# Ledger of designs, part 6: VH-VL binders against q9p5m9

Target 1, 257 residues: q9p5m9
Amino acid sequence: MAKVTGLPEFEDLHTKRKWMLNHMAAAFRMFGRNGYNEGTAGHVTVRDPIDENTFWINPLEVPFSLMKPSDLVHINSDGEIIGGSKMKYNTSGFAIHYEMHKVRPEVICVCHVHSIYGKAFSALGKPLDMLNTDCCVFYNNHGIYFDMDDVISMPEEGRRTAKGLADYKAVLVQNHGIMTVGTTVDEAAYLLSLMERSCQIQLLIDSATKVGERKHVHPTRAKAIRENADNPVGLYTAQQPNFLYEVACSNGELEII

## First folded at step 1 (VH-VL)

Design I04 (framework fv_imsidolimab)
Fold by ESMFold2-Fast, scan of step 1:
Structure I04 (fold): chain C 257 residues (1-257), chain A 121 residues (1-121), chain B 112 residues (1-112)
Amino acid sequence: as target 1 above (257 residues)
Amino acid sequence: QVQLVQSGAEVKKPGASVKVSCKASGYTFTSYYMNWVRQAPRQGLEWMGMIDPSGGYTRLNQKFKDRVTMTRDTSTSTVYMELSSLRSEDTAVYYCARDWGYSDYEYFDYWGQGTLVTVSS
Amino acid sequence: DIVMTQTPLSLSVTPGQPASISCRSSQSLLHSSGDTYFYWYLHKPGQPPQLLIYEVSNRFSGVPDRFSGSGSGTDFTLKISRVEAEDVGVYYCMQSIQLPYTFGGGTKVEIK
């Protein structure tokens, strides 16, 4: 593994919060630009750096592509609004995300969208095949939540989703979409877009007429790629071109901290 | 330079409506929430509500909820506060005030010059 | 609603002398995040109100160092180490931990 130590470090936790909220808003703008929006569906939660038992989440009615740091809602573990924009948010979505944060303290960010290819692939009820090198970060590193067709509470659905996620970086939510986690907003956001593209690529390969056989990345190579690529600094860095692009497009609404 | 410029004084009869404007300049209009605060003669400051200029979403003080409407026009960087069913007790100076949107703090860093609304028969 | 009580109602100060204004909230303004949602504003004659202090003790940009804020929980103090003629006006405390946001009744500072 290459040695990289480039994650931003902040001695002032209020500055760290500002940094996190700007990256969170930028992630939503990227999701919107890429068409990962479906009405009011989709949510991102970020563990607060000052009080790690509180979280930031997107409001229900703000378009992903127009998200500002000031739009984000600060909530406690009971889902009560304690700060930020104080707009209405998806309480069911938080109940689900909270279960991932609760069992895995290192999970700072949880991203979930109802994107086209993630939804389509999730209906197959099977893991990603390693059909290109970029998707190998998910090799034996993503789970599946199988919908049980039960009418269950959102906290129970969250607990089952957390079980499907296990200790991995992503979960395919059957008939719903994809969910990713990260130690930074950027890590989770990058993994979400990579998972969406990986689903798209596999669906394209599966639709191709047979003029050859599907060639998988060899398991030994896939494992080596995952072990190298699944690192917080590398995944953070991979998201920076997207972050900088959204800052450039924001007309001053996003800030580089 | 951040500047908030409000519309001029109004004199209204009881039962009428008044619409006060606040034009912003010197910053990105949609990046900061705008609050409305009033001060009746010889009384203190009273918060009326706030608007997100980007999405148009509002949070209103329940005391005014059935009478106050807050809107914005992003093409002119202007926020509006309309108060209906006016009573003599609504005679006050009405201020717009910008707040910080990047954290959970809600401080008002810049204020408009104020608009005097007089309600008399 | 959170009630904000300021004392005194007014005070008259000789230039160069210190002044102290108190504000008490009906419930704690300390949030579980560790932040305290408390602010001080000054309303000078003929001018709009202006922010002096945010989060109890942080001086806003351009505010002279003779202004200082302190306190915690429900009890807060604004101190002016040496009052100048330009400091005359009405001082207001504010909380934003809970909607509706509420202000204190104000403290009028006059020069003798």
Scores: ipSAE 0.000, ipTM 0.390, lowest interface PAE 18.9, mean pLDDT 86

Design I05 (framework fv_imsidolimab)
Fold by ESMFold2-Fast, scan of step 1:
Structure I05 (fold): chain C 257 residues (1-257), chain A 122 residues (1-122), chain B 112 residues (1-112)
Amino acid sequence: as target 1 above (257 residues)
Amino acid sequence: QVQLVQSGAEVKKPGASVKVSCKASGYTFTDYYMNWVRQAPRQGLEWMGMINPSDGSTRLNQKFKDRVTMTRDTSTSTVYMELSSLRSEDTAVYYCARSYEDYGYYYGMDVWGQGTLVTVSS
Amino acid sequence: DIVMTQTPLSLSVTPGQPASISCRSSQSLLHSDGKTYFYWYLHKPGQPPQLLIYEVSNRFSGVPDRFSGSGSGTDFTLKISRVEAEDVGVYYCMQSIQLPWTFGGGTKVEIK
């Protein structure tokens, strides 16, 4: 097991799994609190630390805001339920997420939501502009997946989404939503909320045509900010206030490991 | 001197695929996006899509129903456009053309290749 | 998709006389950054298209001053103050504010 300075370290992989599942459930609670839910749409997949070819996913019928670790479903690469709650899950969603995990072993977590501002901005068919320092982690670090006018299989859609994601941390799914990846649950979850806020901020700026001029962060500064901000320890740390808040609000259903 | 040099004319049967190349010289290959634009006989210009040579990411026109694939080779400063499931309506001159990106905004094409005639006939 | 409509379809001009071509977009091409993502191209017989005007009114390098662009929002005009034999070809307007990039239908300029 590799040790990373500043990230939690676990000698027991069962303890690491428990840590991951609590952070995964907390991420869903944050997404629900922030209104990122859209019916049964939206999925988070997490690579299991004990068997790295198996994954955890949210059940189809549990609200984001009520998610607890015991609700999460453990599946193999073929989508067969091998553990966890054994509730029904979105097999199409897994087929798409699996393609990102398959081609990028370092991707531990994939987050996808049909959030309001992510959907709205994705319809414009262009990348995010660097209009504030916080969004610069996405500078030349997010792609676009164009919505298909053909009906294709979910694995094929997943492969095309993975191409749009490339080696980046995020992809705008045109007319659909947003997707982020991370080396931890916390990293992917933080990036997802930051992407949603970045979409919102740009739409607000684009609507303010009589107030002032649009000013971009200079490319040199944006590059420097991205190189500093796109790091696993910093992104994990940035999510901790959200994780701790959800634990405090969980009535004992979430645990700090 | 900035130049874009394309591969030679192709004749294909319906249902086949064609792959057109565009070799760039005279500038930093990864600083500009590469676009593909076609013109069918007696018709206007139609934008097919673009590729970022730096990372290989693409933005494609949905009208082609996902028959278009764009790739690049940074070692040879060459981009490729592959069109599959060819129809007679795909008979056209295919152009590559570079464009500049600034903060996610794309400027129009300023340098164009000489064009590649693709004829699809049975 | 943004629709670009050009008028006229064709134009026959006596050498030395002026020509005017119009282009209308289905929505505003003015970006919140203050720039208008609008271009004019000339496609001469046997040659690839060439950029004439970028950002509505700016002549591209090497383009003669007899070419001028104007307009705002959705209405744009390309003017040639005195048409020369070398100006024969099809003129296209284009927008790059929204994907997919779209061209006008073209205006064919011929000499009488």
Scores: ipSAE 0.000, ipTM 0.358, lowest interface PAE 25.5, mean pLDDT 87

Design I06 (framework fv_imsidolimab)
Fold by ESMFold2-Fast, scan of step 1:
Formats: structure tokens, sequence, C-alpha cells
Structure I06 (fold): chain C 257 residues (1-257), chain A 121 residues (1-121), chain B 112 residues (1-112)
């Protein structure tokens, strides 16, 4: 790749789709490498660049760590398969993700995983404390979806999740996991891994038995960091080392477009 | 050389089931979708469904969904199509056919020799 | 389901003369990616069907250049510039833009 910072631009939307699918597959490989997989749970949806009312999603039966662009499934807004690998996918997962795309057109990518520390922290029903500078991108910039002891439809669960997400970049889904959104695959994927690490760090701090005070980042500083860090170009750029690593490990199955 | 070899002809009574096999050789079995297409006497080609040999997932024509099952065995590089509750109108030559490419263009580039299934009283 | 209609039902052609087969779809086969999900197959006597043309106009490997495909949207044509004895068989169009995949009714080509 000649350009490692800034958002890439494409004259041809078909080339942009190819770029998007390679970054999407790389994101899954990163999630798998980091242990964010749990059976068939976890999905990424990406709005198609050519037909913005259609979406790409992962198939049910492909391991995250082995994901190829050719494995991805192209679906319309009704969930009907219209292209790609045409493998079975998680229709319930799409119903939930679709609600985020529907109410926020700028959301190109929605990432959701059942990762260890995200699941653990989500059980606490509280927002992240600002305990390090890296997590401050989430300062007043993540929501919480509080689960109820009722059985609801997946579209209704999606609507409630979207309400919990509000206009933020992430939501903690109680007893379930993490969901992040972005204007690119890379942005959403980076935010997801950062949220997972932030949950882990806070749980480690809260478990420490040594004499010491929890030292928070001052609210004024946290706000300033968030305003600086919450930008599409910076978040895309932050993911590039991960993307390039997955390409290097793919033995030709992923391309830099 | 890429080859698809199907099981031999079957004669069945109405209400019975038939299971047709298609053994692949000469390529990576799990890298190509496999389709099933049939042709009744003096009629055209009719698509029945497809299977991904890697994960085992299927997409079936709704016309046959309640009666057709598609499976595969990766250890023998074989796909199977089972059609139940047979009727006289199911008399046809059944073909397996490989997708040319997984990305977008579902052209059927390699076909099995066909299996004649006759359903008679 | 997308309906594929072929005309004519049959053609009798003198060797060396051209032949033209039409296929019409009940809805556009042009997808938002700019590609048309349309194919031609030939079913020769005693053989399984074989792929002739994919994506409207692209000849598959080994297909003679006397075969050409054209068309857009809902209207497609297969032309054989000089029909030879080996071209006898039934020709089928197919779409894969929407499940279930559907074939035309077939056009039988025979030599006079």
Amino acid sequence: as target 1 above (257 residues)
Amino acid sequence: QVQLVQSGAEVKKPGASVKVSCKASGYTFTSYYMNWVRQAPRQGLEWMGMINPSGGSTRLNQKFKDRVTMTRDTSTSTVYMELSSLRSEDTAVYYCARDLEWSYYDAFDIWGQGTLVTVSS
Amino acid sequence: DIVMTQTPLSLSVTPGQPASISCRSSQSLLYSDGYTYFYWYLHKPGQPPQLLIYEVSNRFSGVPDRFSGSGSGTDFTLKISRVEAEDVGVYYCMQSIQLPYTFGGGTKVEIK
C-alpha cells in the first residue's frame, strides 16, 4: 500500500467494494487471533458501497481466523441473499445490526463479538471509568443496553440496542458483549478491540488487592482526549498495523488494494 | 483432471426416497460450491439447490425444500442429494454441477454424467 | 421467481449458416455492481450440459469464437456465426441474480 494514513479514495466503486471486503476479512482474522470468537456468535455487517441499501455479513460456518473475502455474504435489507459466497448467515444477528444501520446512515460498519472481557464487564451494568488515556475515546461516548427478563423479537432487541448506542461509537450489551460502529470497517474493528482491552484493564485494576487509589484521568483531560481521538481518519489509521499484520499472515488470501 | 462421477440409475416406487451421490476429484473439493440440476423427459433444466462442501450449508429451491436434503462427506469428496416422497413427475436425470467461481458468477463449469431416476408404479 | 423465456423452441439450420437464439427475463439481470448475471449452456445428445457463455458475452474456455453472446437488462441473444454439425443440441439460458436460479425452456438446434 502506498498510503498508510488517511482514508483511501476510489474512482471505481467495484474496487472500493474489493477494498472493503479485504478489510472486513482481515478484521475477522484479528478477532479470531485475539480470541473474540464464541461458537457461531459474533457478526460484522458492512453497508455496500455500490448499493447502500444492501449489506455484507459473515457466514455462520467459517472460523473468524480463516475468513476470506470470498466467504462473505451479500444480503439486501430484507435479509435475502443476493451475492457473495451465499452461505448461511445469522439472520437474527443481521436483524439486530440492521437497526443500527437503519437509524444512522453514516454507520457503514457494525462489529459485535462475545469476547471474554467485554462479556465480563457487561455484567456489571456500568460505564467504563477513564483509567488510562487510550480508553478516553469512549468518554461519554459509549452506551449501555440493559437486558430485561423478557423474550423479545430480534428486531425489537435491535431497536433497544440502537437506543442504548444512541449517537455514540460503542455499546455494552448487558450479559452479552460489545458492539461498536464506524464509518469504515477499520474504525469499528479498532474501537471493538480497544473496548475489549479497556474492559480488561478496568477489571484488572478493580481486582488489585495492593494499597493504592484508583487514579482516574481528570474529566477535563478525558474530554479533550475524546474530542481529539474520536475522528474517522485517526481511528482508521490506528487499525492499519493490525490490517497489515493479517495480510502478511494470510499467505495471499488477503490483498492490499 | 477435474471430474464429477455420479451413482448409477435408480428405479423407485411412488412415496419412496432416492439418494444420489456425486464424487469429485482433481480439485480442492471444499473450494467450490456444488449444485444439483434435474431434467425431466422432454423438459428443460431445473435447479434444485446448492451446497457449500466446506461448511455443509445449503440453499434449496423452495419447490423442493420439504423433500430435498443435500449433504457432503469431505473425507471422500462426495456430495449427496436425497429426494423423498417421490412422485411420477420426479422421473428425471439428476446432475451435480460445480460453480466456476465463488465470488459473484455462478456459472456451472463442470457437470457430472447424470443419474436417471425413474419413479413408476 | 425470475421467468426465463427462450425463442424459438427449435431451429433447423443448413450447415455453415448463422443461427440466433433469444432469451428474455421477467426482470432485469443487471445488478448494482454493474454486472449482468446471465449464462448460456449447451446440452448435446448423450452428454451432460456444458457452459458456453458467462456474464452475457464472455466465452468459456475452449468455446469456439463462432459463438457470441450479447444483450442487456432483460433481452439477450446467442449467435452462432456458422453452425457446424457438432453444434446440434439444446441451448439453455440461465440467471443467477436471484434464488432460485432459473433456466430458459431451451432451444433445440438441428442440422437440415
Scores: ipSAE 0.000, ipTM 0.394, lowest interface PAE 19.8, mean pLDDT 86

Design I07 (framework fv_imsidolimab)
Fold by ESMFold2-Fast, scan of step 1:
Structure I07 (fold): chain C 257 residues (1-257), chain A 121 residues (1-121), chain B 112 residues (1-112)
Amino acid sequence: as target 1 above (257 residues)
Amino acid sequence: QVQLVQSGAEVKKPGASVKVSCKASGYTFTDYYMNWVRQAPRQGLEWMGMIDPSGGSTRLNQKFKDRVTMTRDTSTSTVYMELSSLRSEDTAVYYCARVYDYGDEWYFDLWGQGTLVTVSS
Amino acid sequence: DIVMTQTPLSLSVTPGQPASISCRSSQSLLHSDGKTYFYWYLHKPGQPPQLLIYEVSNRFSGVPDRFSGSGSGTDFTLKISRVEAEDVGVYYCMQSIQLPYTFGGGTKVEIK
C-alpha cells in the first residue's frame, strides 16, 4: 500500500522559500486551469519562511495559468514591496488577507478566488450541507462573512472576514467568493478547490427535481470524517497530484525541490 | 543610527556558561534575522546559528546544538547567545550579525563590535 | 557540511601591486534559483568583519572598485588590482546555500 510521506524538511531557509514559491505558482496554475480566475480578482498570500512578518502575493496583471515563482511579489506588513517581482499587486486584497495572518500566526497561506460555484453558493448566505463524504472536512469547519450595504475600509473588511473565518479552514464571503487557509500553500489550495466542488455539488442537488429524499451524512459520521481529513499532512498530500501535473505542464518554469 | 551593541568581555573557567547580549537600535528589530559568528585566536570565522527575533525560532549549527541557546527580548530589541560547558577552545570573539534579505540580495550587512570570551583555568 | 578551502594562507604584497585570493567549495554553490550564494569578507584587527563582495561578483556599497570577484560553481577568485595599506587584514570566503553556513580558513594579506 502507498504510504503518506511527511511534510518536506529543509536545511536551508532559502531552499524552503524556493519550495514554497514553486508550490504557490503551481497553485495559481491549477486555479487558472480550473477556471477560478476572474479578471484581476483573486489573490493568495503566503507568510515568508525566513521573516514571518513578511508575505508573498501574486502580481495584479499576471494570468493565473502563466504564474512563475519569479512573478511573485514580496511585501512587508505595511504593504511595501521588499523583494521578488516589482510588479503591481492588489493592495486591497493584501489588507484583507493580512488581518487573517495577523490574528492567526499558524496561518501560512490564505487563498481567495472569485470562482463560479463559490460565488453562486455564497449568495445563499448559509453553510454547506453535508451531502457527500468529501465535503465533511468542512463540517462545522467553515464560516460565513455577511456582506453589508455599508462602505467600509479594506482593513475593517479584513477584520470582519477574519471574524467570519474564526478558527475554521474556510469562509464563504457573501456575494463574493471563497477563502481558505492552511499551514502550507498546498493545504489551502486543496481546500479551496474542494470547497468549490462542494458548492457545485450542493447547487446541482438543490436544482434537481424532487425525485428522491435528500440524504445527509449523519452528524456523527461527518464529525469523524472531519477529524480524520482535517490534518496538515493529509491535505498537503492530497494536493500533490495537482502540483506534479502543473510542474509537468510548465516546460521547466516550475521545479520540484 | 543603525547599530548592534554587544555586552562586554567575559572571563570564565572551564565548565561554566556564558551569555552574550546584542542590542539592536535604529531599525525594526523583528524584520531581520540575527546570526552569531565566532572567531577563535588564529582560527577562522565559524557560524554558530541564527534566530528569528519575531517568532523566536532558531537554526543552530549541529556542532553547538547541545551547548548553545539563542533567545531574544522584543521589548528591549536584544538577542542573547548562551554557550554552556565551556572549554578552552571556546575562547573566541563572538559577533552578532544581521541578515539583509531584500529583493534578490542576501548577506550579513551589520555586525556588532564583538565580545571576547576567554576560557582559562 | 560544505567545506570552503582558501589559498594562499597568507600573502605579502608591495603597495600598488595586484593580489589574488582563491576559494574552492566542496560542492556547487549555484542554487536552482540561478543565484550563487558566495561572499567575500575582510576582517581587520579590532573590527568586525566587513562585506566586500556578495553573490560572487557584486561589490558591496562603499567598497572600492579595485576589488573584484569572479568564479562559478566551486571555484572563486577575489582580485585586488592595486593593494593599499588599508587592505591589510584576513579575507574570508563564505557560502550560505546550505546550513550550516561555512567560511574559508582565511587569507592574511600584509604589506611588504
Scores: ipSAE 0.000, ipTM 0.388, lowest interface PAE 21.1, mean pLDDT 87

Design I08 (framework fv_imsidolimab)
Fold by ESMFold2-Fast, scan of step 1:
Structure I08 (fold): chain C 257 residues (1-257), chain A 122 residues (1-122), chain B 112 residues (1-112)
Amino acid sequence: as target 1 above (257 residues)
Amino acid sequence: QVQLVQSGAEVKKPGASVKVSCKASGYTFTSYWMNWVRQAPRQGLEWMGMINPSGGSTRLNQKFKDRVTMTRDTSTSTVYMELSSLRSEDTAVYYCARGYSYGDYEGYFDYWGQGTLVTVSS
Amino acid sequence: DIVMTQTPLSLSVTPGQPASISCRSSQSLLHSEGKTYFYWYLHKPGQPPQLLIYEVSNRFSGVPDRFSGSGSGTDFTLKISRVEAEDVGVYYCMQGIEWPYTFGGGTKVEIK
């Protein structure tokens, strides 16, 4: 296993793409290992480093836990397959993710899963309470997409989701799940798993009936933690233990670049 | 089993146009690019261009850019190559060939059609 | 355009003897990802061209083990360990690293 330090830099964009696709496949394996899968639901999109108006997405029927870089599908902004495995993918999912990439060029990766605690907490229609220090990266740094009780096109749903996300790192999609964004795959993937765990912890605390006083992280401290933790290098680094674990478990199907 | 079946031989006069077809079967037609390669008598292989059957996007060799048009019909799994303003130098066997053609994924042509002889004579 | 140069122009081989064909590209076909976009095709009389070797050294499905490819960067070799009558034809190298895709001039292999 290689030691990981800092956010990697690449002179060659083809090497950067290979690095990105390995981290993307590893993120899916982590999501699958942690049970963040629900049938064919859930998508990750990543902006291509060579052609910035094109994107990578997971194929529709490949299990998260078995995802390989070679399984990933390369598409243009119109959703046309231009490379990669060329397998069918979720076109509705891409239409939604594309709206986040379109309005925020710095968003390289969008992660979305239908995980248990994210779905459960999203039904409450409220933001996370700051009940532990780890979740404070989300302090005033996540939005909510409210279901409007209407039937709309997928691009319009994407535009509404982008409004809910605003300029934050995460959005709780009412009755649906979690979506996170990042400047790297690793940042978005780490934030997604952290949001899922934060939802789980909040639900466990909220279920503890008439048990002492619930202690919140003081707002001043929560703000300081968020300002320190919400940085691309730190979030990338936080994901590396998960990435290295998935590489070790991949039987040679994932590479450290 | 992958098969590419091309239209029959054509004889054309200088200045005319020719349209060659290539019908694909045995795989998902829209998942692979289709290339066109020709071979003039006593010459080697020459790449003309390629088409993505999914959206109809093309990449054309600059040598043929102003005379060649590539199209497809997804309902019949068929690609077409039309070459206009024919010259005697365009006498060649024209092949369709399935391949990968975006970036660094794959560039090889794994299955080829049987070829279509186009003869341009006065 | 990338220029692909094949040598020799032709080979006359006694059945059962080895043959070797070389191809040189005008620039490196190696991407920093470690992948080389270089291929060998065989054009037999009366048949369309067929893929023999992809990415320098990988035999395509159905290609006999007597065929092997090797090389790196700009210099590539196709070897046939024991030439058989069915191996007669013109061999072409090709680069797929950038458009327009280009082929070598061909090497004609025939039996003595």
Scores: ipSAE 0.000, ipTM 0.386, lowest interface PAE 19.5, mean pLDDT 86

Design I09 (framework fv_imsidolimab)
Fold by ESMFold2-Fast, scan of step 1:
Structure I09 (fold): chain C 257 residues (1-257), chain A 123 residues (1-123), chain B 112 residues (1-112)
Amino acid sequence: as target 1 above (257 residues)
Amino acid sequence: QVQLVQSGAEVKKPGASVKVSCKASGYTFTSYYMNWVRQAPRQGLEWMGMINPSGGDTRLNQKFKDRVTMTRDTSTSTVYMELSSLRSEDTAVYYCARESYYDILTGYYFDYWGQGTLVTVSS
Amino acid sequence: DIVMTQTPLSLSVTPGQPASISCRSSQSLLHSDGKTYFYWYLHKPGQPPQLLIYEVSNRFSGVPDRFSGSGSGTDFTLKISRVEAEDVGVYYCMQSIQLPLTFGGGTKVEIK
């Protein structure tokens, strides 16, 4: 049986890398299954456990739903391919993600997608309202990046996105999408899907306010929920049902380590 | 069990093209890279290139880049290697070989090989 | 390209005696991940090549314990403690740290 309790511990960092790559591929399969694809847009970067100044990223032309560990590209901080599948990847996307990793060493994984409800909500230019208990992990725990009018370099775009992210777990990128960070792939991936669902729920509530009143979670309760839910072990554990489902659907292409 | 079965021997004239097939079974076809390696008479093994069966992307040895094409058909779990503008020095046994790339922990080695296809180029 | 040089070109061995084959690379095969991307293959007459040793010293599944690999950086050795009739063939070293993948020239092992 699969182990789903606590964070895995690894004596061997090569085993940790294998674990990480399988969870990374599974996250992409979940994103694909949930329709978070938009052409070649969207990418996940993960800091390597053996050489912490190097990163793993998805290739440009592999569908999220078919992602395998063997498809992932290993790059150094300059964006040079040093291992993995050696396929072309989104160099602009890496430049943006790298800025989050650079300023926050504890950020192991950065997830970014151009998903439907994330894009829609990001166009409103405002933070999420606390309209259900599940979204309260984002209470005063997500930022907004507003600057969309200038054509700027990708590293500068990354630096501005990092400013919007601040020390939080997520950022809404105006007219663009959503981005989340985590100390594991699973944490960042779970937060991404939760943010997408939170955006969808708020848009549904906004459309229904003509027949009912909006009831917010009280600030004191929202704060207590955030303080409880914003923890690495809990967020990792919350992703495990999705991980196990993708492994079961993978026909042997993904492994439980 | 893992098996790689290649097409039969070919005899070609200089300037012709040859297309060799390698049918995989006993594992998930799209999970492992496939390499092509040749051996000319009285010579050693020479790597020609590799294909990712999932995406169809290839990495080719520059020596063969202008003449070799690698493709796959996921419905039949088959990879193909086509070599054009054949010369007498292309006479060789051509092997497909599965790369253990999926598991980086074990390195990039060829764990299973096809039986080989003899291609003879003679005028 | 990384050049792989094998010595000797051929060996004639009395059954039950040891054999040793060397391989040298023109560059270090040690990766920043701590692994050395070096392998040994055996090409027996009438059969496709088969993997013997991966990552310098690890025997592949089904390979008898009379085979052992050792070495580091650029200098590697394959030893057969007691050569049997089944061990006849051409032995090849390979590196996979850099494209193109390259093989040694081969060492032919025959029984006297």
Scores: ipSAE 0.000, ipTM 0.382, lowest interface PAE 20.6, mean pLDDT 86

Design I10 (framework fv_imsidolimab)
Fold by ESMFold2-Fast, scan of step 1:
Structure I10 (fold): chain C 257 residues (1-257), chain A 123 residues (1-123), chain B 112 residues (1-112)
Amino acid sequence: as target 1 above (257 residues)
Amino acid sequence: QVQLVQSGAEVKKPGASVKVSCKASGYTFTDYYMNWVRQAPRQGLEWMGMINPSGGSTRLNQKFKDRVTMTRDTSTSTVYMELSSLRSEDTAVYYCARTEYDSLGYYYYMDVWGQGTLVTVSS
Amino acid sequence: DIVMTQTPLSLSVTPGQPASISCRSSQSLLYSDGKTYFYWYLHKPGQPPQLLIYEVSNRFSGVPDRFSGSGSGTDFTLKISRVEAEDVGVYYCMQSIQLPYTFGGGTKVEIK
């Protein structure tokens, strides 16, 4: 991944943790506001800045829209709770997310939701087409995890999902949904909402046009857009309007660090 | 009552093939994986592979992949293991064994086993 | 492949005395879901193998309290607090964290 510059920098790692947890809770509130809720499904993991072999995850029982930093659960790489709210969390969800963190140290955040359009598009078993300029950050920059016809062990599922993600920013998990990664919570959260909207737009276009009537973004332009848009500072910045909105709506439960 | 019943003993010559059956009863056949495990005389247990009876997908031990085929027939709740190009080293008791799992975490342990099928490769 | 090493090869136990069997894996069997993909099976004469312990320390249904499993990562122990005649057989450890699933070489338990 590209060098991270122009982002908030913290000499005190406890302040950095507080910043990360507020942005994590805000991301959940955005997901809830946008209707990405599906029962207890959906997980965000964030690598801890003080002990980089430990992670923060959402509890099972807290609604996305009501998520507070104090609700988040701190766990080690073995899935053992070591701090935070100490509420029950999805251990299988963590195992899949941990595969991304384990092989890619620059991945600070992994987001996963069972959203309507992500689930629908994932059933097609094909890459996202470049049908608008905003989705071009995913041009040759997202993977696909196929072969969801069977119940498999969690270690096998985790390893296969990570292989599908490869070095990309997102993976479409067949019949399941979407996962995104980022060097910040904000980057991963922005990419997740953008992927969901991209899936929705393609499904709308596919319902309205026949083969040959679809207009793709030219490959040369798509590549240029991706090379410009796929940067940590730009993706962090793109999420800030959403973060600020969630802070404003939180009645003091979220704070700007 | 949950039960796995295997076909009877077989005697084969080197180079032949053998097909062992395992008939399930007392549970929903397509809800559980079926493993095949063998034990040669004076040797330990050796995992050969498994099949998902629902979709027919298999995961095979690479040691056997070129010689073993696992199939199922959902109408009779029966799983088959066929081993080809038999050698004297393939003389063993072959077991089928059902795998337990849950949706919150997947773990493969074999809770119910068939009675075993002795396959002898000689002469 | 993950190699499972059992010790001892055999045990002769006086009825009512304890027995201990060890198993060591060539790599950790603890996965990031917090589960350890490790099991103990007993193969009694004339019977198919039967599950005794799953995920290191959980007794399977019908398994007497005198059986206990312990350990973590790569180092595991099965203990029988009071060996009875019906416990005669070969004990096998197994891992399912990685394909192919592999068993230990077995430990034969006999009554003196």
Scores: ipSAE 0.220, ipTM 0.727, lowest interface PAE 5.5, mean pLDDT 89

